# Designs tried in a protein design chat: VHH binders against o26223. Part 286

Target 1, 191 residues: o26223
Amino acid sequence: MKLLWTSQHIKVTVHIDGKVSKMDVLEAIKTRRSIRKYQDREVPEELIDKILDAAMCGPSAVDERPWHFIVVRNREMLEKIPEVHPYGAMVKDAPVAIIVCCDSSLEKIPGFWVQDCSIASQNILLAAHSLGLGAVWTGVYPLEDRVEGIRRLFSIPEHVIPFSVIPLGYPAENPGTRDLFDPDRIHLEKW
Key: E = the ipSAE of ESMFold2; O = the ipSAE of OpenDDE; V2 = 0.75 times the mean of E and O plus 0.25 times the DockQ between their complexes.

## First folded at step 18 (VHH)

Design XB19 (framework vhh_7nfr_2; at its last look DockQ between E and O 0.83; V2 from the best seeds 0.00; counts 0 for: pae E 4.1 > 2)
Fold by OpenDDE, look of step 18:
Structure XB19 (fold): chain B 191 residues (1-191), chain A 124 residues (1-124)
Amino acid sequence: as target 1 above (191 residues)
Amino acid sequence: QVQLQESGGGLVQPGGSLRLSCAASGFKFSRYWMSWVRQAPGEGREWVSSISWKGTWTYYADSVKGRFTIARDNVKNTLYLLMDSLKSDDTAVYYCAKHIYTSKPKTYDEFDYWGQGTQVTVSS
């Protein structure tokens, strides 16, 4: 039975009346795309709260939960981010960005914080998408220039490591869905 | 230096119309949300209207909804307030204000720059 994956255009009907249509988790994962163009529309605080809640729901090594989040709505600051993050050009066009950081003082096992913050970042993307927003993961760590640039810009303490910058907004583009399934990447029992 | 300069105020009869302008300079005007705020004599500041940086979204206080229109010209770096069906209660100094955030303002501290204001007087 060839599962004809009909590319159902999931019309994310963002009901203007604040009713966020419930998207199931698999749909969110499969239909999520990086969004780099945003509408001239604010993101309600309630949605950011939900996104941050989701960001904190991921697992972490030995439950260390080393993540911190800087929510940036200051237009001047958003405009400055691309100056220290060359691939963050879209950030200046977003109404809000979340900077995911690691507090190294919370790390229990060295090195796992990257996984923890990655999980948090991905959850932000999925949550945003499920709520009818678009987002993109712009990597900061491990690039030293970006790390230091973001650190200075936001006065981030030395023991805190900026990991990612995630601009968010209502999408002004629709890049469509991709089929990224690759059976050649699946090995049964052995390589 | 950021400058906001209001103009267009004056004396008008009830039911009349005025167009306020705010000339902006010293910052990338097209990148910021803008608002009008007014203050009547002996009263506190009252938010009147806000407009998104591209002008797509506009917000109005209930007291002016349906009568006032906020607009902007990002090429001219100018904010406008079209005021129709003016009432005596609209008498106030009207201020142009620059947003800090890319959102509708919640408090007055979300503005980092203000104009000097322009007087609007509605009287018979």
Scores: ipSAE 0.834, ipTM 0.919, lowest interface PAE 0.5, mean pLDDT 92
Fold by ESMFold2, look of step 18:
Structure XB19 (fold): chain B 191 residues (1-191), chain A 124 residues (1-124)
Amino acid sequence: as target 1 above (191 residues)
Amino acid sequence: QVQLQESGGGLVQPGGSLRLSCAASGFKFSRYWMSWVRQAPGEGREWVSSISWKGTWTYYADSVKGRFTIARDNVKNTLYLLMDSLKSDDTAVYYCAKHIYTSKPKTYDEFDYWGQGTQVTVSS
């Protein structure tokens, strides 16, 4: 770390071989917010690799691990997603998006792939946040028009089900944290 | 139809300056990274500089860093390359190129459109 002095003697911190602070998992969960505005800054491949590694660490029903991921960095394709996904408008402003899919041929127990892909999707959000990125989960399944639209756009085969589209990038907004704990949602021993 | 048209090349003395322009049409210019790439006679293509779609992030090859400045005007749909302290090994045809992806290119097949090029010649 080398400090540079300006003409007004303002301390400027420059990270040379900077150290990355590890974010505590509870902090990550509590501070993650949906981010819908992104810098036009490139997201390096190694960060996407780390995020997908984390996505695949989630549990799955009977260890079926039915998930597949499409990494989209092609600007033209990112611009087309809102045409089939109305609440995915922010995707065209992101440098990259991840489409979480289920390969139904890997399903071991019917219907639990939804939980499996939800877990992978949330892990993507948390991993992105821990790496200084912002992301948002935009829902595809179970809305059939969105499912078929995304399938068509990305040539996804019939036995593969697009579940979510997650745009991500370096954030260009800070919505702050929220205190959402509600004791009335907690029931001891019975309802 | 996507069109990229470079201009501003010419003959210049060593140490001189030039400003290249690239007029873009047929696509949403402000939504794409853009690059300058050059090719000297009988040589392969050399990446020169890239700029993000809002212009916030710029990148330069080591051979031109500190001498060249990339810029864009998203209102006029124009990409620029300001070249200072020109040297004889800067002699080349300069192309503007449209990125496919949201990143600095790793290979030349990551551009889907190229301009016709403009000749820059630095006399010896």
Scores: ipSAE 0.322, ipTM 0.721, lowest interface PAE 4.1, mean pLDDT 89
ESMFold2 (binder alone), look of step 18: mean pLDDT 83; pTM 0.846

Design XB2 (framework vhh_7nfr_2; at its last look DockQ between E and O 0.52; V2 from the best seeds 0.00; counts 0 for: pae E 2.3 > 2)
Fold by ESMFold2, look of step 18:
Structure XB2 (fold): chain B 191 residues (1-191), chain A 124 residues (1-124)
Amino acid sequence: as target 1 above (191 residues)
Amino acid sequence: QVQLQESGGGLVQPGGSLRLSCAASGFKFSRYWMSWVRQAPGEGREWVSSISWKGTYTYYADSVKGRFTIARDNVKNTLYLLMDSLKSDDTAVYYCARHIYTSKPKTQDEFDYWGQGTQVTVSS
């Protein structure tokens, strides 16, 4: 009985303005900055799909691939995240956030899931940057209050551990590039 | 309590103009995408137009593109629809609706709050 709704909606031509970037990998790594201010522009599902594909391309301990991702586009849920994750205040200003989680039942090597989820999280940041989006990693694990708060908010089961919350969107700021190379951090042959 | 109240409907001749308003209260209006949706007699609900939470991005159904303008005032918490070049098939009850998500809607299930509607009748 609501066929007219879906028929007219289906006929609407959706213009997807997602930027496709062919950025050099070293350029992406060196120019990526934490972005905490976003446009009110929709982020197309296609770009989120590309970001998550990249997230899953990272290496993992013994190929365990323990990661799971929650994509949050619900405005009310985005508004609630800062209530349990105080350093995630910018999440309420983002059109979308990705929560990186570990499914502990997939662990093959105990404890390496932290490295695995860190790799996935960094790949999200780099992929977003290469696609013209801005993102920031906000830490959840190992802070017990944040872990439990996010678990409760998103109904995450006890064997799944929320690791990070990554808000993202088209950037509304440009903090510029930094030169962070420090030769004193390089030790040849020994400390 | 979330409230959406439409006003500005009425009877108008073909080719005429009308401005609809939707007063919002009980939530942080400036954080939500908003839409206008209409329902013609005997028909299902039809998406008309959407606007992003800062008002920067606007979207229109093909049937109204070039004739209707959606706008918002985030200080007064009010959504608007300026309707020009009205046609008889624009006759409908017009609803304002709040988006659940940060995107254009695919179905009416993507709205969590609706106004009571305002009747627009285009007849010669």
Scores: ipSAE 0.557, ipTM 0.834, lowest interface PAE 2.3, mean pLDDT 90
Fold by OpenDDE, look of step 18:
Structure XB2 (fold): chain B 191 residues (1-191), chain A 124 residues (1-124)
Amino acid sequence: as target 1 above (191 residues)
Amino acid sequence: QVQLQESGGGLVQPGGSLRLSCAASGFKFSRYWMSWVRQAPGEGREWVSSISWKGTYTYYADSVKGRFTIARDNVKNTLYLLMDSLKSDDTAVYYCARHIYTSKPKTQDEFDYWGQGTQVTVSS
């Protein structure tokens, strides 16, 4: 039985009337794409709140929850981010960006903060997608030039490490779906 | 230096029309949301209209909805306000203002630059 994965174009019909159609978690995961083009449309604060709530729901090592979030809506600041983040060109085209940071003072076990902040970042992407927004993960850490650039730009204290910059907005592109399943990456019982 | 300069104000009769312009310079005009704000004599500043950076989205105060049209020309770095069916209550100094944020303004402090304003007087 060839499971014909019909690429159901899940038309995320963002009903203008504020009813965000509930996307199931598997659908969100499978259909999420990096979005780098955005409409000149405001992102409601309510959606950002939901996204941030989701960002904080992920697990962390020994429940250290080291993450902090800078929500950037200032247009001038958004325009400056690409100057210190060469792969963040799309940030200036977004109405909002979230900078995920780690407070090192909250870290209980060294090194796990990267996993924690990654989980938070991924949850931001999934939540955004589920809400009809587009987003992309732009890596900051571990590249020192980007870390320091973002740190200076946003006056981030030394004990706080910027991890990722995630621009968000209503998508102005549809990159389609990808099938990334690779059975060769699955090993049963042993390598 | 960021500069905003309004023009097009004047005296008009009730029911008349005016077109205001705001010439922008010193910044990437096409990257910012813009608004018109007015202040009548003895009154506080009143938000009138806003427009997104690409002009796709426009917002209007209830007092001007259906009568005023906000527009922009990003090639000319100019913001416009087309005012039709003018009323005496529309008499005010009209300011163009640059948004700090990519959103409809909630408060007056969400603008970082203002023009000097242009006087609109609606009188019989």
Scores: ipSAE 0.866, ipTM 0.932, lowest interface PAE 0.5, mean pLDDT 93
ESMFold2 (binder alone), look of step 18: mean pLDDT 83; pTM 0.854

Design XB20 (framework vhh_7nfr_2; at its last fold request DockQ between E and O 0.51; V2 from the best seeds 0.71)
Fold by OpenDDE, look of step 18:
Structure XB20 (fold): chain B 191 residues (1-191), chain A 124 residues (1-124)
Amino acid sequence: as target 1 above (191 residues)
Amino acid sequence: QVQLQESGGGLVQPGGSLRLSCAASGFKFSRYWMSWVRQAPGEGREWVSSISWKGTYTYYADSVKGRFTIARDNVKNTLYLLMDSLKSDDTAVYYCAKHIYTSKPKTFDEFDYWGQGTQVTVSS
C-alpha cells in the first residue's frame, strides 16, 4: 500500500476574524517551514502569550525549566540584532522576535539546558505555525560572538545565556512543503 | 537628530477637508510605525490613527473612522492625514508621533518622538 502522501496544500486560512483554525500537532510538525519574510502586520499579544505558554510546556531535565524569554517589539532593537547576528538579517523585518535564554542558576544538571532551550525554541516554532504565523530559528549559542553580541545588546546578565533568536510574523512567503522522511536513518533493533 | 514637522493645519468650515503632512528626518522613517495624536483645548491627548511601517495596515479611532485616512510616503519620508467631513469636535492641535514598537500604540509613552503640532480649527 503506497501511502500516496498527497501534498495537501493545507491553506492555513488565517481567518481575519480571530478564529485560529486548530491545527493538529502532526500537521503543525510536518508543514512547518522556516519563514524569513513577514508582513508589516503586528502580532497580537494574545498570540505571543499562547506561543510563550507553549514554549514553557516542553519537558526539561529534572524539570529545571531554565528558560527565559525576551520579547522584542522595539524596532530599533530589532534593527540592531542583525549587527551582532549575521544570519539574523530577517529579524529586522519581523514585527517581533523572541530571544530564548537560559538562566544557568536554574540548571540542575550541567549541559541539559541546551536540550531544554531547544525544546522551548521548537515549541515556539510549532505554536507560531499553528497560529498562522511564520518563524525561523536563528542560532545564537554556542557561537561566542553571537552570544556576547546578544548579551550586550539586551543587557543580559552573565549567568543568563542567550540561546536563540526567533523572529515571528505573519508570513509574506510560502516556501512549500518538504518531505524529510528518510528510511535510511531508521535502524531496527541494531545499527 | 530625529525631527517631525507637521503642516497643513488651518481654519476650515464644518464639512470641509484638510490634509496634514508630517515631514520626518533623522531616522529610518520606512522602518517605523507612525501615528497621529490630537489634543483639543482643555482636553487630554487623543489617539487618532496609526499606520504600519510599509503602510499596509491602518488603524483609526472610532471618532474619526470613515472620515480620516492615514497614509505615508516612505520615499518622501512623509506621513499624511487626510481629513474629510470635518466637525467642530475635530478642532485640536494634531501631532505626528514616531512609534517605538512595531504595533498599534496602547499608551502615549510608546512614542519616542513628537512633532510640534499643527492647529486645526473647524468653525462656521
Scores: ipSAE 0.875, ipTM 0.939, lowest interface PAE 0.5, mean pLDDT 93
Fold by ESMFold2, look of step 18:
Structure XB20 (fold): chain B 191 residues (1-191), chain A 124 residues (1-124)
Amino acid sequence: as target 1 above (191 residues)
Amino acid sequence: QVQLQESGGGLVQPGGSLRLSCAASGFKFSRYWMSWVRQAPGEGREWVSSISWKGTYTYYADSVKGRFTIARDNVKNTLYLLMDSLKSDDTAVYYCAKHIYTSKPKTFDEFDYWGQGTQVTVSS
């Protein structure tokens, strides 16, 4: 199948890289919810690979791409994360978690790594959702006790900063879609 | 101190049934995948079956599919293997094994603790 240009009223399936997109990107963004309950179903390695590929597609300040990812499937380690991360209690119930980290030696613009790793983290959430998984972003940075706890637990070196812990799995809940649009947050031309 | 203790083995005739049990202690049993692995005399180990930590997902080697059923009781911390339609080539020591990871095993290095085993002998 070839890429085709069509009118505004024709839904077009495009083949950009031999792949067929099944979900509109705006639909994915609007329907993604934080999922904190997971099935005891294995998450295949292939899905994690796709999620991390998507995570690395995000823009970064001056293309610095400071991110590193730790994939955690070790049950004992998943059980230990809540000991150092109180808002990560659901991690013990997940089949897998991804820890998003910044390698500070890759920074080109000081301080923008937070935005860079936030973009990677959000891409993980969207990619997981598109693959039928549920996920939630749990914050580590900038809380120093959590940063040091996670660093210690996973032997993360001093120049690497753990940013977020993202448990994921096939969802065992459906919190539904929200309508969060608020026109009062929109300012035309000036505040 | 992690302990896994199998029981329920014995001598049966072909076509018979047995139920193996594995009593677990010293760890949070309900948080881990568990497996049965068997070893015939003079043979290497053969993966038999695995079960997810809540028991929702079960997996079987082709040699036992349709004849064996893995189950768990997370209140009693016990793993089970119900073996039906037993054949002579099912004769082996059967071990229960605790998974390290949240997945079906690919190698025996993915188990950190093993039981002592229980002998199953199928003969006329």
Scores: ipSAE 0.689, ipTM 0.882, lowest interface PAE 1.6, mean pLDDT 90
ESMFold2 (binder alone), look of step 18: mean pLDDT 86; pTM 0.871
ESMFold2, fold request of step 20: ipSAE 0.669, 0.653, 0.676; ipTM 0.875, 0.869, 0.876
ESMFold2 (binder alone), fold request of step 20: mean pLDDT 85, 85, 85; pTM 0.861, 0.863, 0.858
OpenDDE, fold request of step 20: ipSAE 0.861, 0.867, 0.868; ipTM 0.931, 0.934, 0.935
OpenDDE, second read of step 22: ipSAE 0.874; ipTM 0.936

Design XB21 (framework vhh_7nfr_2; at its last fold request DockQ between E and O 0.57; V2 from the best seeds 0.72)
Fold by ESMFold2, fold request of step 20:
Structure XB21 (fold): chain B 191 residues (1-191), chain A 124 residues (1-124)
Amino acid sequence: as target 1 above (191 residues)
Amino acid sequence: QVQLQESGGGLVQPGGSLRLSCAASGFKFSRYWMSWVRQAPGEGREWVSSISWKGDWTYYADSVKGRFTIARDNVKNTLYLLMDSLKSDDTAVYYCAKHIYTSKPKTQSEFDYWGQGTQVTVSS
């Protein structure tokens, strides 16, 4: 029963002065927003570890798990990312960024790595949010100039494809939540 | 080229106060964490304090908490250490250091540039 479903949700706030909190998964999904302004506060290594653990929990095509992650905390490198990724201007203002990559030698089904890395990227966003951090997915693939720029900057080999750059940090903005449910996008039994 | 130049050291009585300055040039100062590190005679270098790139977050070694204040002026590209209630154990050469990473330092290898140091001597 839909009412029972709605009434059984347990809501916990992740905005408790930097403290980690328990949040209902549906609430996390609905309240996560793209965050492009960050505090200059350190993001502890243990939070990054939790985020990457979550990233690797995603399903992948035939369990191929083609993903690799580059964690960037070097200030000079963070400052250089916008030079090759113009829509990633906020990356220079973040304390850390995660680059999600595909190792094409791990592909078992050609072309599904995009879905695999998209799942890992979304898990990064949700995990960061649940830990009181803000993040945004900035697209790299399939834009070839961005792919080559990021590959060059981080010495990524030719068989490895940078997919996304995800800057993250404690948020310095609160864009609020949105009600995006649209019943017209739901089709019963057929189009 | 990156240059860090400390000043403001000297001889001071126990219980006194002193303000150190570090003039920075050759890099985008406001984009980097900065630290103070000291070296007492016959000792290794000891981390004293760090400040985030905007200055909103400050960190102190237990030995100086409540007595020292780190600050920065991102317009003048200057790092400061206000030292109060000085003790003889604070006698050291004080260095400013530029961070590579966006975090508190774990080792001295996390700094890529150091100043020449300024001597602080606390003695009756």
Scores: ipSAE 0.672, ipTM 0.876, lowest interface PAE 1.5, mean pLDDT 90
Fold by OpenDDE, fold request of step 20:
Structure XB21 (fold): chain B 191 residues (1-191), chain A 124 residues (1-124)
Amino acid sequence: as target 1 above (191 residues)
Amino acid sequence: QVQLQESGGGLVQPGGSLRLSCAASGFKFSRYWMSWVRQAPGEGREWVSSISWKGDWTYYADSVKGRFTIARDNVKNTLYLLMDSLKSDDTAVYYCAKHIYTSKPKTQSEFDYWGQGTQVTVSS
């Protein structure tokens, strides 16, 4: 009885065509979607570096640049994040996550760090998308339980505030694009 | 407790084939990348192959590329290494190793658990 080991040649078509399709900024913004399903594929460090570079290119209040980034590839840690972040279930399925944090000691004007970290987080999402990755912004701040959960999990100092957790990976879903333009949200000169 | 147990090693002639197995327990096997690492006599540990947690991606050292195939059965919690066209230089203790990270390993420090190893001897 010849056990025919049918070697299913999983043609890993490694499309090495790293043709980072030069997505223009407007396209990136308009076509970006939250991606919560990821392929069984690692994210190259080079892409993470590019994403982080982009994250640091946003404006900040009085150029305070209060952001720090924790890059998480540790599988055990990725698996633990959902335990402290109920809406972070997809993080465990991502090959990598970026935790955006604020160093409060760098804050020059109180409260603007939220805007700064938001800009950084959005740049992460846009950069990821432009690079062919999927990501989702999972909010940590200002929910105290999430903040403390992430803080404890990653031994984040008290003066550093975890702001967002952004899992990233090659997308395993295509939610399509949406037209989110709403003219009713536009007021001319007055409300 | 995490346990990795290699098996399937032995003596084989050059050009022969072996199938190594690594039985994993004590952790969610399907959630971790796995690797084979070997150590030849008098040499350091050499990375051989890695496989992603779902098995969709595999990586090989140049020395074994085209000859070895890494595979996994997540239902059986087993890692495999199919070794074809074995050479004398493939003689080593072969270890299965659990990844810390969800990526191809760069260093030996990226493994948190190792098996005891299985001896593969390729000799005429």
Scores: ipSAE 0.866, ipTM 0.933, lowest interface PAE 0.5, mean pLDDT 93
ESMFold2, look of step 18: ipSAE 0.608; ipTM 0.856
ESMFold2 (binder alone), look of step 18: mean pLDDT 82; pTM 0.837
OpenDDE, look of step 18: ipSAE 0.860; ipTM 0.932
ESMFold2, fold request of step 20: ipSAE 0.657, 0.651; ipTM 0.872, 0.868
ESMFold2 (binder alone), fold request of step 20: mean pLDDT 83, 82, 83; pTM 0.844, 0.840, 0.846
OpenDDE, fold request of step 20: ipSAE 0.861, 0.863; ipTM 0.930, 0.932
OpenDDE, second read of step 22: ipSAE 0.857; ipTM 0.929

Design XB22 (framework vhh_7nfr_2; at its last look DockQ between E and O 0.56; V2 from the best seeds 0.68)
Fold by ESMFold2, look of step 18:
Structure XB22 (fold): chain B 191 residues (1-191), chain A 124 residues (1-124)
Amino acid sequence: as target 1 above (191 residues)
Amino acid sequence: QVQLQESGGGLVQPGGSLRLSCAASGFKFSRYWMSWVRQAPGEGREWVSSISWKGDWTYYADSVKGRFTIARDNVKNTLYLLMDSLKSDDTAVYYCAKHIYTSKPKTKDEFDYWGQGTQVTVSS
């Protein structure tokens, strides 16, 4: 993009110099896979900022936007997550994790925060994938032992509910793509 | 009880080489990024090099790039700094330091443990 200006008039010249390539949104959705093996490479803070921006772009019930995010880069804390989250073993091998939480003081409609935080969590996965990162959603809510364990570990107050833990990093595996389309799941007009 | 013990410093002529070692104990060494940081007389501490916990990623300050090599042995719990083409500006106390975070350091406060240091002196 090059814009040229003169003193007597404004002349706009649009010049495409090195086209910016982006992954098609449908391609991103279809090719995103859960990644559980990561390089020990640093994930730049700029990429985390972009991922969290995307997370917050999701719709929410009555625009309540109940989500909060904890970014974990502390190695000791990453090592401790599997102690309270048995299916989060890969978190200790990630350079960073994002904990998606609901702040119940922001709820406008009781109980819809689960959908809201699910949307934010999926947006994290898609944004990470589009940036060349791998991630996986590990479930916390509604399993109360996991909820309380994560709350205790990160000093999360009682009115805030940890929903998911999402480790991420540059991938160290490539599980390939899957064809999951099943026409039997589609119902026309009624069940 | 984290302990970091540097060794291998000494007096060397310009253009010479040294290999520093840092013996680590009291923590899971293979799970943490490690760094070398140096302090010249009358100056603050200067980051020199970092290495990721598996050793697959290494980072260097511009002042040492191409001359220094950081390495680790996760079996022996030892961090190394191979210094080649030494210059008088490399004269400093060299410390090994344990990272808190999984990234290149921005400040000295991102290390929770330091060794006592080993003196490197480059002089004719």
Scores: ipSAE 0.605, ipTM 0.854, lowest interface PAE 1.9, mean pLDDT 90
Fold by OpenDDE, second read of step 22:
Structure XB22 (fold): chain B 191 residues (1-191), chain A 124 residues (1-124)
Amino acid sequence: as target 1 above (191 residues)
Amino acid sequence: QVQLQESGGGLVQPGGSLRLSCAASGFKFSRYWMSWVRQAPGEGREWVSSISWKGDWTYYADSVKGRFTIARDNVKNTLYLLMDSLKSDDTAVYYCAKHIYTSKPKTKDEFDYWGQGTQVTVSS
């Protein structure tokens, strides 16, 4: 919670510590939305740690766990991400972003890293949501310009492939929930 | 070039009040967290207060909590520190500091630019 006081163009806000929101896994999955507007509130490190822990709990092909994560709080770097990622405009307004990467040297079977990093990215989104944060998956791979842009910006080695950029923050929007269930997409026993 | 210039320091009696200002230029002021840090004679630099880039969140050291108020005017590119109920122990050079990161500072290395400081002396 915060207290706001304004006098003669001076904005003053007093920080009051609040509790973290929690929800079960099914609720997190069903109610998660992409959040692209964020408060100017810091995301505590302990929440990022929990999110990253969740990111690493997903399955991977033959347990190869090829993922790496770059946590970005540097404002200058956050401001630069949209320059190389056209659909990452919201990143500059987030208090933190996680870049999910694949270390190709960790691959045991070629090609499954995309699934592995996708699972990690989704876990980040779900974990963030369950913790009362908002996030959005901005795709980097497989678009070469974005991959190379992020690589250069963060000096990522050639054998490491940036996969996604996920800005996070306390949400400053509420897009509501959607019912995306479509029984026409379910086939029994055969197509 | 990034510039931070503090002003408003001076001599004040115990229990008095001061208002410090920091004029910022050479960067997008409204995009960065800002802090006040002070250094007493013979002591290291002590974090005093921080404010988020939009000014919605403020943080204070325990030593100044309830007495000091950090504020900002992003239109004027100015950081403020309102100091009430000043004590002798508040005597120090007060510095304005620009954050590198979008968070409360953990160390002094998380600032990339500093002002020259303004002297605050609390004495009877």
Scores: ipSAE 0.851, ipTM 0.925, lowest interface PAE 0.5, mean pLDDT 92
ESMFold2 (binder alone), look of step 18: mean pLDDT 83; pTM 0.841
OpenDDE, look of step 18: ipSAE 0.845; ipTM 0.924

